# VH-VL binders against Probable complex I intermediate-associated protein 30, part 31

Target 1, 227 residues: Probable complex I intermediate-associated protein 30, of Arabidopsis thaliana (Mouse-ear cress) (q9lqi7)
Amino acid sequence: MSRFRSLLQASVNATKKALTWNVEEWVPPAEKHIFKFHSKEDLKKWHLYSDSEYGGLSSASLEIPDKGDGSDCTGVFSGNLSVDLSEGSKWNISRSGFCGMRSKKFDGFIDLDGYDAIALRIRGDGRCYISTIYTENWVNSPGQSEDNSWQAFVFAPKDSWYTAKIPLARYLPTWRGNVIDVEMEMNPGRVLGMSLSVNAEGGAVGAKSGAGDFRVEIDWIKALRLP
Below, E stands for the ipSAE of ESMFold2; O stands for the ipSAE of OpenDDE; V2 stands for 0.75 times the mean of E and O plus 0.25 times the DockQ between their complexes.

## First folded at step 17 (VH-VL; framework fv_ifinatamab)

Design q2 (from k2 with heavy chain G57N, light chain F54Y; at its last look DockQ between E and O 0.47; V2 from the best seeds 0.61)
Fold by OpenDDE, look of step 17:
Parts: sequence; structure tokens; C-alpha cells
Structure q2 (fold): chain C 227 residues (1-227), chain A 123 residues (1-123), chain B 106 residues (1-106)
Amino acid sequence: as target 1 above (227 residues)
Amino acid sequence: QVQLVQSGAEVKKPGSSVKVSCKASGYTFDHYYMHWVRQAPGQGLEWMGYINPWSGNTKYNEKFKGRVTITADESTSTAYMELSSLRSEDTAVYYCARDLWYDWGTYPAFDVWGQGTLVTVSS
Amino acid sequence: EIVLTQSPATLSLSPGERATLSCRASSSVSYMHWYQQKPGQAPRPLIYEASNRYTGIPARFSGSGSGTDFTLTISSLEPEDFAVYYCQQYSSTPLTFGQGTKVEIK
């Protein structure tokens, strides 16, 4: 009777050792680089859009200016916001005066799980811009691939480099550019892409708003783990 | 000129599958969702689903119980709708229609439609 | 899903008369659109976001409404206006259409 008890105890001890997977909690790096804007190749990862597709007259460009001084090159998102409509436009749009740049889809997903904020190093014109994160949010629709958008305002101070840090929790669920009142949580583990946009309506008290020229220099976009 | 051109009419047997194409031209393909809508003879319009060509993500009407698959080829600016396990009730004109995908602006619904593809399911 | 109910199912009128088409939603709708369809043709967009008329659509067409009740009005029917009209909601998936209102000549 005694020999059978010893074998069972040995097997339980062996299984306990195997389950101590030192789940070394893979702590993600404090910073994760998402986008840089230092080369023409970097800019090819983005495309532009504006209200001109719907009869507006706004225009945008994304370029790296040749500074000629050997200084670090950064991307410049610039253009003109117009609240006017093209004559003969197919659309009687109520809202014009917007431009944006959107990333191409990632090869897979950017995993922002474990990060707390998006950071943008920017030099702006005093306008408020809109940061958008696009996710596949299967949490609310299991088995369905839905594109969800989340937006937050980004103030870009005039003529000074600024690192804007936007907590992920500050991103609001949006539909068709409008904040929606839904009980949804972002799935940061499945980011499809991002956008930066600007409109004539503005976004923050005290920020430059209205029709006219806009300009923001962008160095990089990162995800941050906040202390 | 913005245009959606669909593939020609199809005659299929019950239990088979059909794949309809919709070629887009005159606009940036990945700026718009591509929707599929069908219309049975003498009936109303029924939404089937859409694809976002930018992400490749799709949304389907659950009524089709997984029988519908929508795909897009960015290189050819062509969307596809495949319907499997065809039934007589699937006899309809199938339409593709574009819908703007923006994070800001106005949304003019299905502003451009394909000419339609008749799919006839008969024994 | 949001069910859209159009009324009447058929509207028989003469040229020059006013047509009023109703679309009621089973729940509140933020985005309502209207389409015209003639026999053998694809639907044609008329009104987007309840009240915005596409360029090229005659001024006799107008849309109104909010929440659950929407209306398409044709102030004076022209011979080319005899068709089927559909409302469509884009507030939630699945996207849904009304069953249509047929405007026919009396």
C-alpha cells in the first residue's frame, strides 16, 4: 500500500514545478515608437484627406522641408482650411474646413496594451488638432471585425516644440467624427492606424480656430507608459 | 468620373455559391466603405454588409448566417461579394454602393451605386 | 435592429399635387437618408442626413425630421417623380431600409 502513495506525490510535485512558469510579466518598454517623420519613406506611410472630396476647398500637404542646414528633418503637415464650397458641388455639406492625415493600415496590429498614453512631439501654429486611434474592437462585438475610432484633442503651441501626452483614457469613442454616448472600451491591443486632423471649428478654448492656414511639424508619435 | 461597375448576371443552382465583383474608378478606393445591398424581385432593399478597404474589416448582416463574404482588392480597386449555400430566395439584384469613411465631415450615405447584378438561383 | 416603417405603402397622386412620405423608426436615428428608385434602375440618393438635398436634386424635394419621425416631401409632383422611395438609417448595424413608398400616377 505504501509504494503507490509515493509515486502520486512525486507526480504532483513535478506538475507544480512546471506551472511555475515564471511569467516574467513582460513589462513593455517605457516607450514604444509608433511613427517617425524623418524621411520621404516615413511619409509614404500616410495619406491625406480633406473636404475637397465632398466639394470643400480645403487643402493639405505632408512634406519634409529641405532645411539645408543639416538640422534634423521633421514632417510638416500644413495647408489651408476653407469653409467655402466649390461651385457646382454635388454636396450641400454643412461642415467644411477640415483636413487630415491618416496612416496606412499596419501590417497586423500595433499593440498598445500596457501603455497609458500617446505622445506626439509637435511644433504647431496654436491650433487644436484631433488625434484619432482606429481599433478593431472585438470586445464589444465578439467575432466581428469592426473599425472603431477614438478621438482626443491635441493642442499644438505656436513656434515651440512640445511633447503632447494624451492618456488613452481621454480618447472618446466616435462615429463619423462625432463623439457617441456608448459604453465602449478601447481595445488598445488592436490598433489599426492613426490620424491627425484639423478643422475650422476648433477644439479648445483659447486655441486658434477658423478658416485659414494651418501648420504643424511632427517629429514622432510614441506610446508611453506613465509612471 | 466616379463609377462602380459590377460583373454580369449569374445563374446558379441551389447549394452553389456566387461571387459578384464591383470595380471602382474615379476616386480613392480606400477612403470609402463598400456596401452590398440586394433586392429581390418586386421587393425592397436589404443591406448585406460592408468592407473597409483600408483595414480590410467587414461587417455583415447576421441574417445571412455567415453565408456572405465581402473582400476587397486595393490593387485593382475591386470589391467582391460571395454568397454561399444559395437558395431560391437569394434570387435578387445585388448592388454595390460606396460610403465615405472619414473621422470628420459630412456623410452623404450611399452616394454612388453600381448598376446591379442579377443572380438567379434555380434548380 | 432598427425597423423603418414607411407610410403610406402606395401614394396615388396627379402631377402638380403635393406628396408627403413618412418614415418612422423603431428607435431614435441620427442619420436618415432617402433614395429614389425607378423600375430597372439602381437607387438614386435624394436626401442625406434627414434634410440635405444632393446637388442636382430639384428644390421640390425636401426632407425633415429627427429622432424617430422623418418626412420626405415633394411639393409639386412632376411626371418623372413617380417612383419608389426608400428611407435608410445609418445609426446602427445592421443598416436597414424602409419597405418603400410607391408614388404612382392617379
Scores: ipSAE 0.796, ipTM 0.882, lowest interface PAE 0.8, mean pLDDT 90
Fold by ESMFold2, look of step 17:
Structure q2 (fold): chain C 227 residues (1-227), chain A 123 residues (1-123), chain B 106 residues (1-106)
Amino acid sequence: as target 1 above (227 residues)
Amino acid sequence: QVQLVQSGAEVKKPGSSVKVSCKASGYTFDHYYMHWVRQAPGQGLEWMGYINPWSGNTKYNEKFKGRVTITADESTSTAYMELSSLRSEDTAVYYCARDLWYDWGTYPAFDVWGQGTLVTVSS
Amino acid sequence: EIVLTQSPATLSLSPGERATLSCRASSSVSYMHWYQQKPGQAPRPLIYEASNRYTGIPARFSGSGSGTDFTLTISSLEPEDFAVYYCQQYSSTPLTFGQGTKVEIK
């Protein structure tokens, strides 16, 4: 009888282990790397833009500096914000003083349905930056453009490494740089690409703002599944 | 320096399709939406739709539901508009026009237009 | 869909006269633009966001209005100003144009 009971217990233990293993395989990892900024090849996934495309005077750079410049050999997004316009511009631009870096479109898309936040590991200059996520499709079809973007501020503390964790729910829907005045949620299942930008208007609330130099060092961008 | 150059005039039979090209030069192709607008003889302007060449995503005027397809080839900086199941009322000049895609600030709408492509639909 | 109604359909005027063109929207519009089109040519951008002239557009052209009622004014017509003028909204899709106002020589 005792030998029979031992065999029954072994069967229960094996089933329990298999069920536990299957649950762990179904759940997405707690973190998902989206971008790294550790090599020149990593940086080739990004394009720079600024108001210079239509007559502004801002400039931007994205580089991996050597060890002698105060960097930990990670990507540095830097440049100068100018609110001035070039003489002879044919456009009356209502806003100037901005720079950004926009990723190349992902091959297909990435699916962030299992994740709650975007995390950026940065060492900045005390300015606020703007994180933008580009997606396909609107949740609940709120009745604006089918191309949608979602924006949130990212504070980059001066001279200290900081991990900014931005809940996906904090990203606001925008169209042509303006927040859309509706209540809706991002559809994270079809993310097409991302950008990080900065402007002379700044963010709010004690962050550095205005024209002048900007500099932020970035280690990585990840999606997080929060406990 | 910034240019949009369209393919030449076409004569088509009812029920067929037409594909008009628009080759862009002098700017970063993926930074602008490309729109298509048509104008029937003696009439006004009618928006057909646009593409974002960066994503390949499109938006169409529902009037053309299922008949219009807009595509872009990033490697050649060329946009295309295909209109199928042609009818005589589709006789028009078809224009491409660019529109800045950016998420910060307000900008003018269509600043550069192609020269137009006449499509004539007749038996 | 936002319908744009332009009036009058035709303005018959002489050089030196003032032209006033109206554009009325069926719903409020944030992004009203104006274009000029001469025979055989693509439209030319003239005014953006109701009142801002494109660089190179003469000061005799001015735009005004908000909400649903917009105007384009040409203070003293020149021979090159005889053309068709369109208003256009970019506040929602589908993007729409007015039917045009033809400014012709009396």
Scores: ipSAE 0.518, ipTM 0.731, lowest interface PAE 1.9, mean pLDDT 82
ESMFold2 (binder alone), look of step 17: mean pLDDT 90; pTM 0.927

Design q3 (from n3 with heavy chain Y107W V112I; at its last look DockQ between E and O 0.43; V2 from the best seeds 0.63)
Fold by ESMFold2, look of step 17:
Structure q3 (fold): chain C 227 residues (1-227), chain A 123 residues (1-123), chain B 106 residues (1-106)
Amino acid sequence: as target 1 above (227 residues)
Amino acid sequence: QVQLVQSGAEVKKPGSSVKVSCKASGYTFDHYYMHWVRQAPGQGLEWMGYINPWSGGTKYNEKFKGRVTITADESTSTAYMELSSLRSEDTAVYYCARDLWYDFGTWPAFDIWGQGTLVTVSS
Amino acid sequence: EIVLTQSPATLSLSPGERATLSCRASSSVSYMHWYQQKPGQAPRPLIYEASNRFTGIPARFSGSGSGTDFTLTISSLEPEDFAVYYCQQYSSTPLTFGQGTKVEIK
């Protein structure tokens, strides 16, 4: 074989390695852990809230159950949704029947650029929950430093472990309970925190709704890069 | 008892700055946005801006041209409003107000107000 | 910016009379609130989202309206109801207040 053939093959091999390295180096991992719910320490990253803070009677808990086989533990977000209000409350609201859990703000932010979806590994009660992502803006107006909220429904099938995959594109920008009608882009590179909430009014036709108990077990929350 | 207690009255010279404090008690401070609203003597109410104590995120009324800075200290449950380059028309009572909003469960509205802080700007 | 225009500027009425206060917005408002303010005091929340009373607000206070036209009604004025009333929108920033309607004793 001539020197030309050997040189051509060596050039092709070197180019192939270089291209492969650059491509692999720039692609984020297929999954990124955001939260685990496997220990009491994991649960300290979350704050609970409910309408009880201002006169409602709903209650919420986030805990690792005492029982188990010692090899499987998950966080349980549970409680009771009540549409009733305390008569003696000095707080004033007629809208009730909700509970939620909001993460502590991340130290700085997490970067989800290059990921396409949020995945939650859950075992639920047949209710719809609301997933919220909080982000910085891409570009703030002069003197502003506002954050944005992005919301999507999450159906939690009854009694079965399920991985809910929620495309980032399905999250809608919201402001004070209203979907914003203008197109906005989420800044996935500057995620400040997340929340999961539930209310008695429900979310989707056919899902469990109304006052009463709620319960969802959560194994983890991840970001996914879809193929 | 849920309450907001503001710092005392201030007398300031034109061109200086003022920083008003608003100490919250009786609730989880970082769950609720905090707003600042002012009222010139004999006049109506003017919204200045808000802070989300959870994130530190802020939004300001552009009428103040960047003269307003709102901050929060979660460790002391205290919000602050600083107004710089004071003018005589900045003479007003300054209020902090708690926003009920933190999720779809509530409606955004001011349910608790501080007692007000009079800031007088005169030479 | 949503401009709120209240009318009338003043209402001179006697105890027992009905007061009707109007607030018109320059564009549609999804969150319209009402506050009462007496001299030397902070505003007192009355009504949220057009028609819902805050806890502890007497039934004589009622709100109505949607879109751009909103009304606060006090069905039978009591001595403590003579004050200034402000409407406030929370649909977009900057948040804005109406200029106020003073309800004064005739």
Scores: ipSAE 0.613, ipTM 0.786, lowest interface PAE 1.7, mean pLDDT 84
Fold by OpenDDE, look of step 17:
Structure q3 (fold): chain C 227 residues (1-227), chain A 123 residues (1-123), chain B 106 residues (1-106)
Amino acid sequence: as target 1 above (227 residues)
Amino acid sequence: QVQLVQSGAEVKKPGSSVKVSCKASGYTFDHYYMHWVRQAPGQGLEWMGYINPWSGGTKYNEKFKGRVTITADESTSTAYMELSSLRSEDTAVYYCARDLWYDFGTWPAFDIWGQGTLVTVSS
Amino acid sequence: EIVLTQSPATLSLSPGERATLSCRASSSVSYMHWYQQKPGQAPRPLIYEASNRFTGIPARFSGSGSGTDFTLTISSLEPEDFAVYYCQQYSSTPLTFGQGTKVEIK
């Protein structure tokens, strides 16, 4: 009778040791760097687009100005928004006056799971910009690699460095630049890329809007855990 | 000039696969979705699926039950459509067509089409 | 899927006559487009978002409609307008086309 009890106790003790998975709760870092804008190589990760592709007259540039003073160089996204259309445009687009910069696709996915917000260190012109996150939401479309876009407004105060924090929950599902009324949740674990854009229509009450020049300096983009 | 140029006509046996190419020029390849549409002889148009060349994301018409694969090569600005387990009913002209992707209220219409590729499936 | 039904299947008319083509959707459609196809050619875009003409499309072509009912009108048929016309929806996947209306010379 005695030998059988000893074997059972050894098995229970071995199983208890194996279940102490030190769930070291891999608490992700409080901050995750996503993009920097400090070098020409950093800028190569971005692609510019504007309504000029559709007969608009808006233009954009992304540059690191040579300050000559040895100060930290930041990226400058700037240009001109025009609500005019070129003669002979193939597209009778009703909306012109937009520019944007979009990141190249990440090698794989950026995992924002465990983070609460996107942060942008920016110095703006008083305009409201649009932050877009692109995700693969396979949860909503099993077996298909559908791309989803999520947009939120970001105000860029004039002539002052500001860290804009955009909660992930404030990003709205969009399709072709329009917010859509769908019951869809972002899959933050599968971020494909991001964009920053501006349009003449504006986005926030009190912000500078309309046609004309735009300029925003960008230091970095990070994901943040909010306390 | 913006254009889509497709590969030449194909003759295939039942059960085989076909891969059709569509080379884009005159525009930024990754700014547009690439769609595939087929048309059987004397019939209407049937949408097969699309790819976002930027992300590689795809969506397919479930009617093809996983027989269709759409890919894109950004380096060559070329999209591909592969259809497997070919049947006689797959005999059709296959078209690629672009659709603007930008998130600025653009219309989702096919503004540029390839010239079409005839695929004939015969025993 | 959204089923698009075009009517009539065939429209026989003479040059100079008005052509009216109908496209009915099985459910509400936000984005309806029209294409023209001539024999042996790829489809050509005509109208986007129900009522907007693509650049280079003559003014005699017009589109109208919303919800489930859409119409393409050719005010005065020219000889080059004899073709097959397709409506297409981009409101939901799978994307679908109507079966087409053939406009033929009487």
Scores: ipSAE 0.793, ipTM 0.880, lowest interface PAE 0.8, mean pLDDT 90
ESMFold2 (binder alone), look of step 17: mean pLDDT 90; pTM 0.932

Design q4 (from n3 with heavy chain V112I, light chain T93Y; at its last look DockQ between E and O 0.44; V2 from the best seeds 0.64)
Fold by OpenDDE, look of step 17:
Structure q4 (fold): chain C 227 residues (1-227), chain A 123 residues (1-123), chain B 106 residues (1-106)
Amino acid sequence: as target 1 above (227 residues)
Amino acid sequence: QVQLVQSGAEVKKPGSSVKVSCKASGYTFDHYYMHWVRQAPGQGLEWMGYINPWSGGTKYNEKFKGRVTITADESTSTAYMELSSLRSEDTAVYYCARDLWYDFGTYPAFDIWGQGTLVTVSS
Amino acid sequence: EIVLTQSPATLSLSPGERATLSCRASSSVSYMHWYQQKPGQAPRPLIYEASNRFTGIPARFSGSGSGTDFTLTISSLEPEDFAVYYCQQYSSYPLTFGQGTKVEIK
């Protein structure tokens, strides 16, 4: 009963050992740091925008106040929401009163695969803010690098630090700031950037809304794996 | 003043490629999509595609079957449109046009146009 | 793609007359815009989202419509209004324009 059977068994055993690559399922860390707001250099990663680009009168700033006490400095996103329009506006926009901060494009992508939520450590003014995730959705546009936006509300309680956790599943597909009724899935593996914005129209019931001053302190933004 | 200034007229041979530039000024470059629209002599307007200068994301009209490439340089606030495998039918005035992009209350219209670039494809 | 059909192809009128331009879409359109183009010039935006005038556009220009039927009206033609007018949809890709209506002097 010939030498050939032993060689076949050895090859099968060698192939079985090679396939037990302990794919140690690289379990991503429970938390992934995305943004910090502790230095001027951190703030340079963000750009401000407002309705002033379209003839509105809203204004925003992003600063790190000098507390002078050596305490941990956090970023402050603040400004004024105006529903008034400038007379020289090219656009007769029906909706005014919004400001936002948008991150610079990442060098590559932030991979949120394996994470369940975005978390923001914030101290707010009682307003609802809008968290936006920008992704490259190559699944829906093969061969094209079309960007998609996904938005969710985030409540910022007044005068208290709060860690807002937004499940990725709560982000809704948007186009030009409007939720769209499309069958699209977020590609969390290809996040291009994020934004935080506020508008006078408000968000959640009971939250502060309307024209006027807004202020939110931001410590950090992370991705979380939920237990 | 907000303006889009395009490169000068081009004369190309069939099978070659052309790259047209559009320099933006007077506004934040990465807050607007840059679209490209062409117009053949005596014909209507045809949308070619756009780029988001912030992300580099692009959308193309499939009619061009991958012959069009749109790029942007944020450092110079300049968008580019390259069209390859040129044909006589590609003879047209090519326009860049901006479209405001942000995540609230925007109107998807072309509010500012470049002056146009004539591309002539001839043997 | 959404096909936009403009009518008439040519409209011959005299100064002071009313011009009515039609744009019909092959499917429902959420965002319809109108542009004016004069010979040798780039298109100029006139109307956005069916009925809103851009700043600096005279009140004699008005837009209306929804769904698949849109209209641009010039209440009283001025000499500078003789041009080609295009409707454009931004509801779906590819973005498309109508074939244009030429408003010419009679």
Scores: ipSAE 0.813, ipTM 0.885, lowest interface PAE 0.8, mean pLDDT 91
Fold by ESMFold2, look of step 17:
Structure q4 (fold): chain C 227 residues (1-227), chain A 123 residues (1-123), chain B 106 residues (1-106)
Amino acid sequence: as target 1 above (227 residues)
Amino acid sequence: QVQLVQSGAEVKKPGSSVKVSCKASGYTFDHYYMHWVRQAPGQGLEWMGYINPWSGGTKYNEKFKGRVTITADESTSTAYMELSSLRSEDTAVYYCARDLWYDFGTYPAFDIWGQGTLVTVSS
Amino acid sequence: EIVLTQSPATLSLSPGERATLSCRASSSVSYMHWYQQKPGQAPRPLIYEASNRFTGIPARFSGSGSGTDFTLTISSLEPEDFAVYYCQQYSSYPLTFGQGTKVEIK
């Protein structure tokens, strides 16, 4: 076939498809709230965890503090990271010195298709935290399940409110905390839940690390469509 | 104290089904996968599948796909395994086993096992 | 499917002797575990990730190996160690166990 006739037919087919879908297109808002941390009810959407489930000694809290400093309407994820183990514990442990908070599973899923990034509004302690997104997906090695996880570092600057914007493409596929060595892309259309965690041995050069107290205030978590 | 307590022994006829329960205590139920493993008399261990109680997602050994259904009820911290179209070859002890899960620093192993449930399939 | 072949099938030894149990995988595995099972009981976890003892497992139990060849060693058998031992891989679905090695009193 001549190139002209092929190009003409393709153009006609595209026009017909456009006319079939002449209803106004759905566009996502520029921002989508995922979580707020403004009330005790908001905080009940989260479950805390730590190495204490495995015989470690780390502890965590998530609370709205009762202080009059103008930021009383934010959630505080805080606690202590310990690399020590419980005396006489019989629980299994592969590593110590971690805490986290994982959301309850969403009813069904949240569709973040059309969004480019996760944004967290935080005021931290200078540590790096780990943001996790859980999706329905297939992960081939060593896991092969719908419970795919995707992780990225989040730096929480000391004493300053900061909006951390993490491109979805920066999240790496993981299985039980280990990056899976395959080229995979997240499907943001089927998000099941999220978590935020911290460990004593992680983070970027220059970030606070090691055992001891941790504290990050969280205002909200959103998805963003970047300009 | 962390433990898994299973329902009592069952005697079933061929062609029927059985549903075995596994009640968890002493830990956060939806933080861990729950697996089912069976052992025929005098034989080794055979993995049947798992459930993620947090998501409800499951994975089955292809040998049992279509006959096995694994479910969980978070409100009672109980997992269930149902095996349908029973045959005499399904006579076995059925175990539930907890699988470690976390975003960081865990290893995939069965650290806590139920006591086992004997299912006897006899005409 | 990764097939695990344990040898020997039966190991007849006396208390105080050294037991060496082998597990060979049909392809490379990253997560190899060992379990002990006594009659009428559920399996008991012994070794995770080839060489690490679960909490509370005596030092006489040790594991080694990588890739396809793995070994469980009991340095000096105690009376309570006479049982069946299974290796198990968690590197590929379906999860599989070896057929077991029975360690019995000579």
Scores: ipSAE 0.590, ipTM 0.758, lowest interface PAE 1.6, mean pLDDT 83
ESMFold2 (binder alone), look of step 17: mean pLDDT 91; pTM 0.940

